# VHH binders against q84jc2, part 306

Target 1, 232 residues: q84jc2
Amino acid sequence: MSKMRNLVEEKFLEFYESWVIQLELYLHQLLIAHNNNTMSETELRHLISKLTTHHKAYYTAKWAAIREDVLAFFGSVWLNPLENACSWLTGWKPSMVFRMVDRLRKSRVVLVEAQVKKLEELRVKTKFDEQKIEREMERYQVAMADRKMVELARLGCHVGGESVMVVEAAVRGLSMGLEKMVKAADCVRLKTLKGILDILTPPQCVEFLAAAATFQVQLRRWGNRRHYVTHS
Below, E stands for the ipSAE of ESMFold2; O stands for the ipSAE of OpenDDE; V2 stands for 0.75 times the mean of E and O plus 0.25 times the DockQ between their complexes.

## First folded at step 18 (VHH)

Design ma25 (framework vhh_7aqx_2; at its last look DockQ between E and O 0.28; V2 from the best seeds 0.00; counts 0 for: pae E 5.1 > 2, unsure alone 54.9 < 65)
Fold by OpenDDE, look of step 18:
Structure ma25 (fold): chain B 232 residues (1-232), chain A 125 residues (1-125)
Amino acid sequence: as target 1 above (232 residues)
Amino acid sequence: QVQLQESGGGLVQAGGSLRLSCTTSGFTFSDYAFSWFRQAPGEEREFVGAIYWSGGSTDYADSVKGRFTISRDNAKNTFYLQMNSLKTEDTAVYYCAADWIADVLEGSPSEYDYWGQGTQVTVSS
């Protein structure tokens, strides 16, 4: 059975497909840079800036889309089941990236003591922020069976013009809460990313970003193969 | 040296309009998101709205939705707050702020990288 897609889903699907293609191109550049020890710091910083700009473009598009239909992102039709399964509040789990940082340490990347300390502080903060959001989500989920939702459920059983208006109002209220939560989660993602990039040297940043991009791209590929998902 | 400077504030009658400007320097303007805050006497500083990095994506407090509009001009390193249909309740010191993320959401604790000194907006009845 094919799920009917709304306009927001269709538009974002198209955007995301293009965005991923561009990410793959940047990944290639990151890998080249990583293997090229002759690149200047200026060149590396430029490449890093391109990647961060690319990610900001994603969130710009996402936040525009969620204003129209935040619920679309809880069923993200542009992602395969594996990607969706690995998603936390419509995106990657912020604390996950520290696993990638740990990988750097294992790949003969030498972090100075000051960096290690700052990374640990950031990790703790990130985890705290995640938990805070999760508590809010839990509270929200528990509250779903409130008066408004009960009324929504009751009215939803009947087809009528007036009832439809009430249902729509209720859905709008629900969506507003979800939108805030999604944006909050995204902010934690971006803060974590920025924090890491501020701590690492340009060469280390390139390696980190390469690892992150690789993971994202491969996860998509693995999921597509496993579930025979074809994106346009 | 990073600088944010507000301008355009003043006295206006209820129902009138003002346009605030925030001119920035000392950082790459295009890399930052920007927000407006306001603080009335005896009240806490509150979020007014934000504009993100590109595409004109914006967020607004419910109290100003439909009346206020934020825009940015990368060429001038300046972003704006267009305030229409002003109310006496809009009287406050207005602050501009810059952040790499601009992650201040209503009810969410966040810190901005840089702040302006503020400009007074007074709406008379």
Scores: ipSAE 0.411, ipTM 0.747, lowest interface PAE 1.2, mean pLDDT 89
Fold by ESMFold2, look of step 18:
Structure ma25 (fold): chain B 232 residues (1-232), chain A 125 residues (1-125)
Amino acid sequence: as target 1 above (232 residues)
Amino acid sequence: QVQLQESGGGLVQAGGSLRLSCTTSGFTFSDYAFSWFRQAPGEEREFVGAIYWSGGSTDYADSVKGRFTISRDNAKNTFYLQMNSLKTEDTAVYYCAADWIADVLEGSPSEYDYWGQGTQVTVSS
């Protein structure tokens, strides 16, 4: 299989590069806020709002790109069951964020009993929502095997304008279904982020957002290293 | 905490107009999407329309498209439903709602976090 990038993929990657650079700038502000101890609660909430707005902007751009070509985000693995490859709908599993909270609790953040209980409730809700998405994807895969394969076989793959157009229409239908599933997963990610920020105090939110931003920046740097090795 | 208060409901004759207001407090207004729902007696709540970030895109149920207009005033932390060409089937309790994530969704909201208490709109023959 060749390594080709379409225009949608290139445009989103350009957006993502600038988005991560801005995230690094916000990370610097988060670290200053944590170390300075002179920022008011209103100043902290303003910084937190900038971070949540930045995260919403990421999803706005992602969903615009997915509307044009959802398969660009799946690579060439969409033909197999998505969960069979241990891949979670074009992103990190929403519940992964709780590993970050747990690490902060052990070393950087002191949580009161009420916060711990609310975070556990949110973790359970997030995992429940993940399971709902997994069940829906399973139903979609079964329906695809039973219906789409029969229809494609009946239509045939003939060299001709009508046959090609019918096949492309079927692919568009599959793409719309995948688009809905990716958006559902992103909705769980955003609701979980909001839930965590509502439970934490403003100083704790700053520490959490700094940890999350650090992880995302490190992940991009590691991805660039692997890309260099893979290209060579 | 968070408060949403509807006002402007009442009795109006068919073909008439009415403007509902929803005043909000307890959150950063510009971060939320806003929507109107309605519930007729014996029926489930139904979506009327939504407005996203700062006068961005709007979405309306087919039954009200072209007759109803949603707008928001960030300076007053208030959003509105202008209802024109009212019909008797528009009779319902109207609720305003706000949600942090609905503004990034395209189309129908999946869930709304905050609700008003409702205001009665009655359209007579």
Scores: ipSAE 0.146, ipTM 0.538, lowest interface PAE 5.1, mean pLDDT 76
ESMFold2 (binder alone), look of step 18: mean pLDDT 75; pTM 0.782

Design ma26 (framework vhh_7aqx_2; at its last look DockQ between E and O 0.33; V2 from the best seeds 0.00; counts 0 for: pae E 6.5 > 2)
Fold by ESMFold2, look of step 18:
Structure ma26 (fold): chain B 232 residues (1-232), chain A 125 residues (1-125)
Amino acid sequence: as target 1 above (232 residues)
Amino acid sequence: QVQLQESGGGLVQAGGSLRLSCTTSGFTFSDYAFSWFRQAPGEEREFVGAITWSGGSTDYADSVKGRFTISRDNAKNTFYLQMNSLKTEDTAVYYCAADWIADVLEGSPSEYDYWGQGTQVTVSS
């Protein structure tokens, strides 16, 4: 963990805690909608829209914070170690959401052939976009491995001011490249989410969103519980 | 029904300026990223620039960087291209396009859900 939280980390920690609380409230609404067939299609679409908006709000806040300090999102102070360990480029690997879809298909939920075909097309597109990002990530592998070395070089100033300027320019170049890569990954996440919700029927969307929110909430609760137990 | 309509094209002298508008309807404007593409006779449609749905970040093709500026006005559901220091090479039909988020310099035309009909820009020497 870190004792050197900067302003960006403090602001986003406060945002994230509030965001997760609201996600839990939406999860309760999703579970009610899943367990009760009295809601109209219009009502279900309103709930789905609220969750879509909630996820867009997360990325809006994240991208503002990344502009200020992208490195904060590689080992985030607002996530527990289990959540950080599950991250691919500061978030869920986009193609992993299809594991949720596959789990739904193995349950009682039946997808028609047209939906299955569209979902497979989307999966292929998502994996293609992931592979493009992973290729670009190879250019920044040194930066990911040497993040501590860059920060130490910045903190351990040389005698001359020229050395500080060179280090700062290198850090800015690294940060700009990482920001582009993280935003590209986030765009794939959002496009994949929207694509899945466009293919699924409203009841199926509710089941998918409930499963995704449940997993995220449980991962956070389980990771926090383990850390609390080991520290108490 | 979703509609995108370009306007503001025309004839302009080299070195001059022109402002294109793309007016939209039939979707929530703030949910979309927007791009300009252009197509000269006998050429493929090429990316000009884009603006993100959430952050106001812009990106441009190298051929227009520093001369063209993209902006959006949520109150008018309108997306703009300000073109300065125009060159004869900028002569083309200009298209606006919309996609549910896009933040790419090299965006493929196939990534965009909606397209306008195009507006002609002609730069004379």
Scores: ipSAE 0.019, ipTM 0.456, lowest interface PAE 6.5, mean pLDDT 78
Fold by OpenDDE, look of step 18:
Structure ma26 (fold): chain B 232 residues (1-232), chain A 125 residues (1-125)
Amino acid sequence: as target 1 above (232 residues)
Amino acid sequence: QVQLQESGGGLVQAGGSLRLSCTTSGFTFSDYAFSWFRQAPGEEREFVGAITWSGGSTDYADSVKGRFTISRDNAKNTFYLQMNSLKTEDTAVYYCAADWIADVLEGSPSEYDYWGQGTQVTVSS
């Protein structure tokens, strides 16, 4: 049985479907660029900029949506179960991308010592930031049984107009905390992405972005096949 | 050379309005998100608000929600802080800032790529 979706879920689902389609198109371009050693640095940078703009569009939409209903992103009906299972705080785990970078190193990509050092520094920073967020989430979760939640639990057994208002207020309070955590996580994601792109050369960036996009697209495909999920 | 320049500050009576502008140069305006900060004498610099790359999302400190609005004009490489219903507590030096990743939309101060020099806003009773 399909769960009823709220307006935020429906809108974002539509957005995300379109966004993924566009990502696939960009992936194709990235792959072409990766296999074409004749592209100029300017051309490569242009392609990279398109991808970064695309990702920024996602977060712009996400942050607009979470303002309305952050809880929608903890269900993420636009994702299949596999995608959801691989999610960390409503998105990809920042530290994961360094594995993709490591893959580059194992390939024909030669990173100079300076790049390796900077990447390592970034890795450490990213992990630190992740842990910080996780600690905050833990604190939040532990404190969840606060006065508001107790009141929510009490009122949950009674149906009435006044009770509903109190419940909604309590939920709003909780949602604000979650929204902060989600945004914090997204910041770490974007910092990590920017950091990597600043360290890598344009050809390396293209390869990295291709790998990342491939992973995202394939994860979706695999999950859809496994769970027979169609979002349209 | 990257430049951010605030303008529009000044003296205003409580309940009045001001519009601050931040004009930028030296980078691709559309690639950046923007924020406003303020610092009162003896106080720490605090987050006022932010706007994402496309302007599709904004965030504000609780103290200014409903009164302040941030917007951007990509054609002019300028973003704005519209301040309405000003209070004496809003008196501060206001700074504009630019960041590629908009890492302060959660309302917490962070390191930005670029900062303005600040403009004084004084709200009298």
Scores: ipSAE 0.183, ipTM 0.621, lowest interface PAE 2.5, mean pLDDT 88
ESMFold2 (binder alone), look of step 18: mean pLDDT 78; pTM 0.786

Design ma27 (framework vhh_7aqx_2; at its last look DockQ between E and O 0.59; V2 from the best seeds 0.00; counts 0 for: pae E 5.7 > 2, grease 24.2002 > 24.2)
Fold by ESMFold2, look of step 18:
Structure ma27 (fold): chain B 232 residues (1-232), chain A 125 residues (1-125)
Amino acid sequence: as target 1 above (232 residues)
Amino acid sequence: QVQLQESGGGLVQAGGSLRLSCTTSGFYFSDYAFSWFRQAPGEEREFVGAISWSGGSTDYADSVKGRFTISRDNAKNTFYLQMNSLKTEDTAVYYCAADWIADVLEGSPSEYDYWGQGTQVTVSS
């Protein structure tokens, strides 16, 4: 019944709670910029840089934490169940972000033909990179089901230093492979984000970043309602 | 957009030192990770080392570990390669490259978006 958290999970929980609070503050700034057409291109680019820096800070902290405990990012204690259910390899699925861009195009953001062509090229590239990672994950899953890994688990029932060392080495090898796949997925996420921001104009970038931050904040609030309901 | 220009190459004696600079122009220097590559005549480009956009993480090829140091100065939009204890095998054209992500898990040239034009380093003995 008790939920045990290791030090990595506790530290990242504290980081993530602060990180989300700051994201909400940046969302407020994005919404002000969205409603105020008098901001200069330089001011908009500065705000966009604050958001990209904030997202990169998340990945810097994540990659440090993954080095210590990659499994903490599968079913994370700092995310509610709805947030965890929406995860693909410990984060948002890169190709799905284009649905948000498409939604903005239908509502308010007018894109010229050149932008539409570049976005389609980026979407195809993103899906291709995503598929490469999915193939690697499938190979990893097959390796975990390999009879040698099952035999190592059975051997781990023996009382003896050599059998423990063999099992520990195999587990470390799998964790390192998983770490590399998670980092590869994060690289696709970051390159997709950059690609979108490079194609969009600064006002369009503000709208996109506002939509993305809104979705993340609302997903957290919506899922948290089920966590905080108590009866007396 | 992002433009990279290497400088500081030249002729140096074996055992000597040389400092390469990569000056960038672009709006978001702090948003990029940077790498040095080198290419000897008739050879493929070889990874030398990289530094994250935060400056807190570096990675080096085994052939240069302990001899080369990468650093960045965000105030000057400049990325450096300090080369010490140079060997004749270090003779190559050195390229700086930039990417928006700090950790490139497959370190091939196709994973870097922006490249400089190169600077020649020649180590004599």
Scores: ipSAE 0.055, ipTM 0.458, lowest interface PAE 5.7, mean pLDDT 80
Fold by OpenDDE, look of step 18:
Structure ma27 (fold): chain B 232 residues (1-232), chain A 125 residues (1-125)
Amino acid sequence: as target 1 above (232 residues)
Amino acid sequence: QVQLQESGGGLVQAGGSLRLSCTTSGFYFSDYAFSWFRQAPGEEREFVGAISWSGGSTDYADSVKGRFTISRDNAKNTFYLQMNSLKTEDTAVYYCAADWIADVLEGSPSEYDYWGQGTQVTVSS
């Protein structure tokens, strides 16, 4: 049985499909740049900026959507099961990107000692921030069995007529907490991304972004093939 | 070299209007979200308002909602604070700030990447 989608899910699905297509195009450009050692620093920085702008467009859309229905992102019907399984609080795990950085170190990319040190500091900070959010989320989840949820459960058994407004109010309260968590997680993502890009040279940034985009695109492709998922 | 420079401050009578500008250089203007802060004598620096990367979203402190408007002009690498219906309580040094991350409408001042030097706004009774 196909899950009924609400308006927020449908709109974001459409957005995300288009967004991914554009990401693939940028990935192609990143790969070309990576293999072209003649590109100027200015050109590389321009390309990097295009990619970061693209990612920021995603978060712009996401944050607009979560204001309407944050719960849609905990189902994420626009993602396949594999993508969802790899998600942390409705997105990529911030600390995961350091695996991409490690990949750079194993490639032709040489990081100087100063870069390595800064990356390690960033890793520690990122991990700390993740844990902080996880603790808050845990606290929130444990607290779900509170008075409000008990009331919601009670009403939910006999939802109809006059009780509908009370139920909706309770759901809104829950959603607000979740929205805060999602936004906090996204902030850690963006901080981590910015931190990495500040540490790496433009050529290194291009390689990093290419690796990250490749992973994202391939994860989607693999998941779609495995689960025969169509998003349109 | 990154620079943020405020302009447009000065003395104005209560009920009057001012338009502050923040001109930037040394970074990709379109990559940043922007905010205005203000600090009155003896008080802590407080959030005034913010504008998102795309300019599609704005947020304002309750004390200035309906009176102040933030906008940005990417072509000029400049963003603005239009202040209408000014009150004596609006007297402060106004700072512009840039943040690569802040699309979160009310960020902590400590999280902003770059700051201007500030411009004095004085509203007389």
Scores: ipSAE 0.600, ipTM 0.814, lowest interface PAE 0.9, mean pLDDT 90
ESMFold2 (binder alone), look of step 18: mean pLDDT 79; pTM 0.807

Design ma28 (framework vhh_7aqx_2; at its last look DockQ between E and O 0.68; V2 from the best seeds 0.00; counts 0 for: pae E 5.0 > 2)
Fold by OpenDDE, look of step 18:
Structure ma28 (fold): chain B 232 residues (1-232), chain A 125 residues (1-125)
Amino acid sequence: as target 1 above (232 residues)
Amino acid sequence: QVQLQESGGGLVQAGGSLRLSCTTSGFDFSDYAFSWFRQAPGEEREFVGAISWSGGSTDYADSVKGRFTISRDNAKNTFYLQMNSLKTEDTAVYYCAADWIADVLEGSPSEYDYWGQGTQVTVSS
């Protein structure tokens, strides 16, 4: 049975479908660039910039949407169950990308000592930031049974116009906290991404971005096949 | 070399207006989000407002909502803080900040990539 979607969910679903299509196109370009050693540094940087802009567009849209309904992103109807299962606080887990970097190291990609050191520093920072957010989320979740939630529960037992207004106010309060957490997580994601791209050379960036995009696209495909999910 | 330079600060009477500018150099202006912070004597630095990469989104502290407006001009590598209906409580050193990834970093000034030197704003009664 298809769940009824609210307006925020519908709009973002449409956006995300288009966004993923564009990502696939960029992935194709990344793969070509990766296999073409004749591309200039300028060309590679241009391609990298396109990808970073694309990702920024996603978060721009996301943050606009979460202002309206952050709870939509905790259901994420635009994602299949596999994608959702792999999500950390409404997105990819930042520390995960270092595994992709490690994969690069195992390939023909040679990182100089300075790069390795910087990556390690970034990894430590990223993990620290993740943990900080997790602690805050834990605190938030534990505090859910606060006065507001108790009131919400009490009012939930009674149907009435006034009760509905109070419930909505309570939910808004809760949503604000969640929104902060989501944005914090997204900041860690983007900082991590930027950090990696600053450390890697343009060819290495292209390879990294290709790997990341491949993973994202394949995860979606695998999940769709497994669960027979069509979002269109 | 990355530089952020605030200007436009000064003395103004309560109820008056000021427009701060932050001129930047040394990085691609269009790739960054920007924020304003302020710090009063003896107080912690606090978030004032932010503007996204595209300029399509802005966020403000509750204390300045409806009075302050942030804008950006990519052609001039400059973003602005329009301050209207100023109050004595708005007296502070105002700092501009730049970050590659965040249009909203309220409560996390340490997350910003670059900072200006600050400009004094004094609102008299």
Scores: ipSAE 0.311, ipTM 0.691, lowest interface PAE 1.9, mean pLDDT 88
Fold by ESMFold2, look of step 18:
Structure ma28 (fold): chain B 232 residues (1-232), chain A 125 residues (1-125)
Amino acid sequence: as target 1 above (232 residues)
Amino acid sequence: QVQLQESGGGLVQAGGSLRLSCTTSGFDFSDYAFSWFRQAPGEEREFVGAISWSGGSTDYADSVKGRFTISRDNAKNTFYLQMNSLKTEDTAVYYCAADWIADVLEGSPSEYDYWGQGTQVTVSS
């Protein structure tokens, strides 16, 4: 389901395609490292750093784009419908990442008691931060339902000079509030990722990052195959 | 162990300038954003300014915009606060802080990972 694209959406679509291709390349490196017991701790930490830098680069680009048009990130044109259906506040729900940690604990990953305690503390903090953001989102539910009026005001519908100015000021205020909320959600995502990687050992980090990248890449590939059936 | 240490504080006349430095160790400097906070006696800590890990954006409290400049030197693991046109209201203990993320929720002290011990800045009439 294609939506009208503006300059912000077109630029971010191009960025996102390149970003996912690079994520796939890093996934190959993670899988090699996962199955290879000859890599040094230094080599593993270097690979982990490349993945964290790659994720931070996504948010750097996103935050620049939302300053221009935060609404583009609600129902994003660069995501297929399956990816959009998995979105919570323009991205992954931060606490969902702990499902991957739980899967790793039931597999070949062995966590010591100190790691388990720290992961539970992080899980509790992450859920607390999510709940805070969800309360903020409730304030904006009516504003999001009135998105048609926001688009009309942004395109400069001429109902009167003072009326247009008042509507534009209200739209600007809503956009600024939404931008802050999206950045807050992204900060929780990044701090949760960082927190997990700080608790895990380098081999455990590689396994976690490989699982996360695999899920994201497969979700995009599966969704694109369904897209071909419905639109091509 | 992560360490942040402020330096460069002191006494200065109103209208003068002062440069604070924060030296860091125990983490990858280029991976962090940095902020300055200040606290006057009997007041809450307040945000002064921040610089992203990329160096691509800065943000400042309205009370210091145009007078204060934050910068970073990744080669020296140090970041700075240049304070110009100082006012008596700028008198406070200044703290440096490190945050893995450039944009924090509300610039609240509770959102920062690591803190320095503070340096006194006193602006006299």
Scores: ipSAE 0.146, ipTM 0.560, lowest interface PAE 5.0, mean pLDDT 79
ESMFold2 (binder alone), look of step 18: mean pLDDT 79; pTM 0.795

Design ma29 (framework vhh_7aqx_2; at its last look DockQ between E and O 0.39; V2 from the best seeds 0.00; counts 0 for: pae E 7.2 > 2)
Fold by ESMFold2, look of step 18:
Structure ma29 (fold): chain B 232 residues (1-232), chain A 125 residues (1-125)
Amino acid sequence: as target 1 above (232 residues)
Amino acid sequence: QVQLQESGGGLVQAGGSLRLSCTTSGFTFDDYAFSWFRQAPGEEREFVGAISWSGGSTDYADSVKGRFTISRDNAKNTFYLQMNSLKTEDTAVYYCAADWIADVLEGSPSEYDYWGQGTQVTVSS
């Protein structure tokens, strides 16, 4: 596949590699906290805050980068093929996190009825937001197809500077629309994360964050192992 | 306790300018995106504009684009709506709103965690 790396891709690749390494370090802390019954609530909240800040830092860097080139985030060079295959609008589908919550409910984490109700409300909200984004993306794709068809017809019958300007405006509109959709999807991801952490107790948050980080790290490790083998 | 308080509303003649302020307390200001909404009597609350938590992105409703400017001052825990070239159709109660870790700039009211109580802006001919 094409691997043309521009400045945006190169800079974000460097950021992402260090970001994942730091996530792995936080995972080790989460696993220690998960197994350590003597950690205070204050210590747990501090660790949870570190993870929240780490995810916020990812999106801060991403949003700065997509302003310059949103297309770099579709089929990203810093993700292996397995990670890219799991991507929905440049990231994990927000509702996938509830599969992790469901697993925890059935195996280790005991949730009270009030927490279960709030989690279900959040799940419904997350799904609604996802569907809203998907509908908007569908409308955008239709508008893009219509504009492209009109422009191709004009190019077949006309040459000149106005045709170039119309195409350039359409490309800018596409990029701005995609940026808006990617940011909307990322906001749903962040709101869902915060919502879950606000509902769970600090020990439950540690369990959840450990499970999520484990999955993300393992997905990268498995994908890199398979990718390396198939490239060798 | 989280608190958002609008100020700077009032009566102004068409073509004039106003600057609304929203001062905040009870949360970490830098972690929030902020928006202005407005509501005329008998109508739904309407998005006016928003500014991202980083301050690097702004968005505006088409009806105010080019006339209104949102800015934030993290040092003062305050964000602003500069309204220029005001029209009678801008008459409404203006609300500030905050959303944690958000960059959804064209938003529904349901996407915002905290709201101010509103300030009246009246544009007369």
Scores: ipSAE 0.014, ipTM 0.403, lowest interface PAE 7.2, mean pLDDT 78
Fold by OpenDDE, look of step 18:
Structure ma29 (fold): chain B 232 residues (1-232), chain A 125 residues (1-125)
Amino acid sequence: as target 1 above (232 residues)
Amino acid sequence: QVQLQESGGGLVQAGGSLRLSCTTSGFTFDDYAFSWFRQAPGEEREFVGAISWSGGSTDYADSVKGRFTISRDNAKNTFYLQMNSLKTEDTAVYYCAADWIADVLEGSPSEYDYWGQGTQVTVSS
């Protein structure tokens, strides 16, 4: 049986479906650009900007949605089980993208020493930031068994008008903490992405973005096939 | 070279209005979110408000909600802080800031990419 979706889930599902379609279109353009050595730096930068704008649009929508219901993103009904399994705090793991960068190094892409050094510094920073968030999340999870949650548990056995209000208040409190964690994670994602794009040349950026988009799109496709998931 | 320059500050009576401007250069204006901070003497720098990358959303500190409004003009590479119903408590140096990443970075000023030099706003009783 499919779970009843709330309004936030439905809206974001619709958004995400459209967003992914657009991502696929951009992926196509990235691949063309990657295989076309005649494109100017200006053209490449324009393409990169389109992709970054696209990603920013995602987070704009996400952050608007989490203000309303952050819990929706811990279920993420718009994702298949495989996508969800690969998620870290409602999104991709920031440190994962360095593996994509490593892939570039193994390809025809030649990184100069200065780039390698900067990437390593960024990797270390990203990892540190991830760990910091994880520690905070752990602390939060342990603290969940606080007075509010105890009260919630107690009231959960007695459904009534007054109890409902108390429960809602407790849930709101929990949600605020989760929202903070999600936003923090997203910031690390975006900082990492920006950092990489600042280090790489435009052609390298295009290749990186193509790889990232490919991974995202294929993960979705693989998951959908495996679990027979249709979001529409 | 990246530059953020505040203007429009000055002396105003309580209940009055000021409009601050932050003019930017050296980066792609459209790609950034923008915020205003303020710092009173002896106090920590505090978040005033922010405008999103897309310009579709704004956020404000509770102390200024309903009185202050942030807007942006992409054609002029400038964003603004309209301050109405000013109070003596609003007296501070106001800073503009830019960030490529987040629409709202309240409580995390160290995460902003670029900062202005600040402009003094003094509200007299």
Scores: ipSAE 0.319, ipTM 0.691, lowest interface PAE 1.8, mean pLDDT 89
ESMFold2 (binder alone), look of step 18: mean pLDDT 78; pTM 0.795

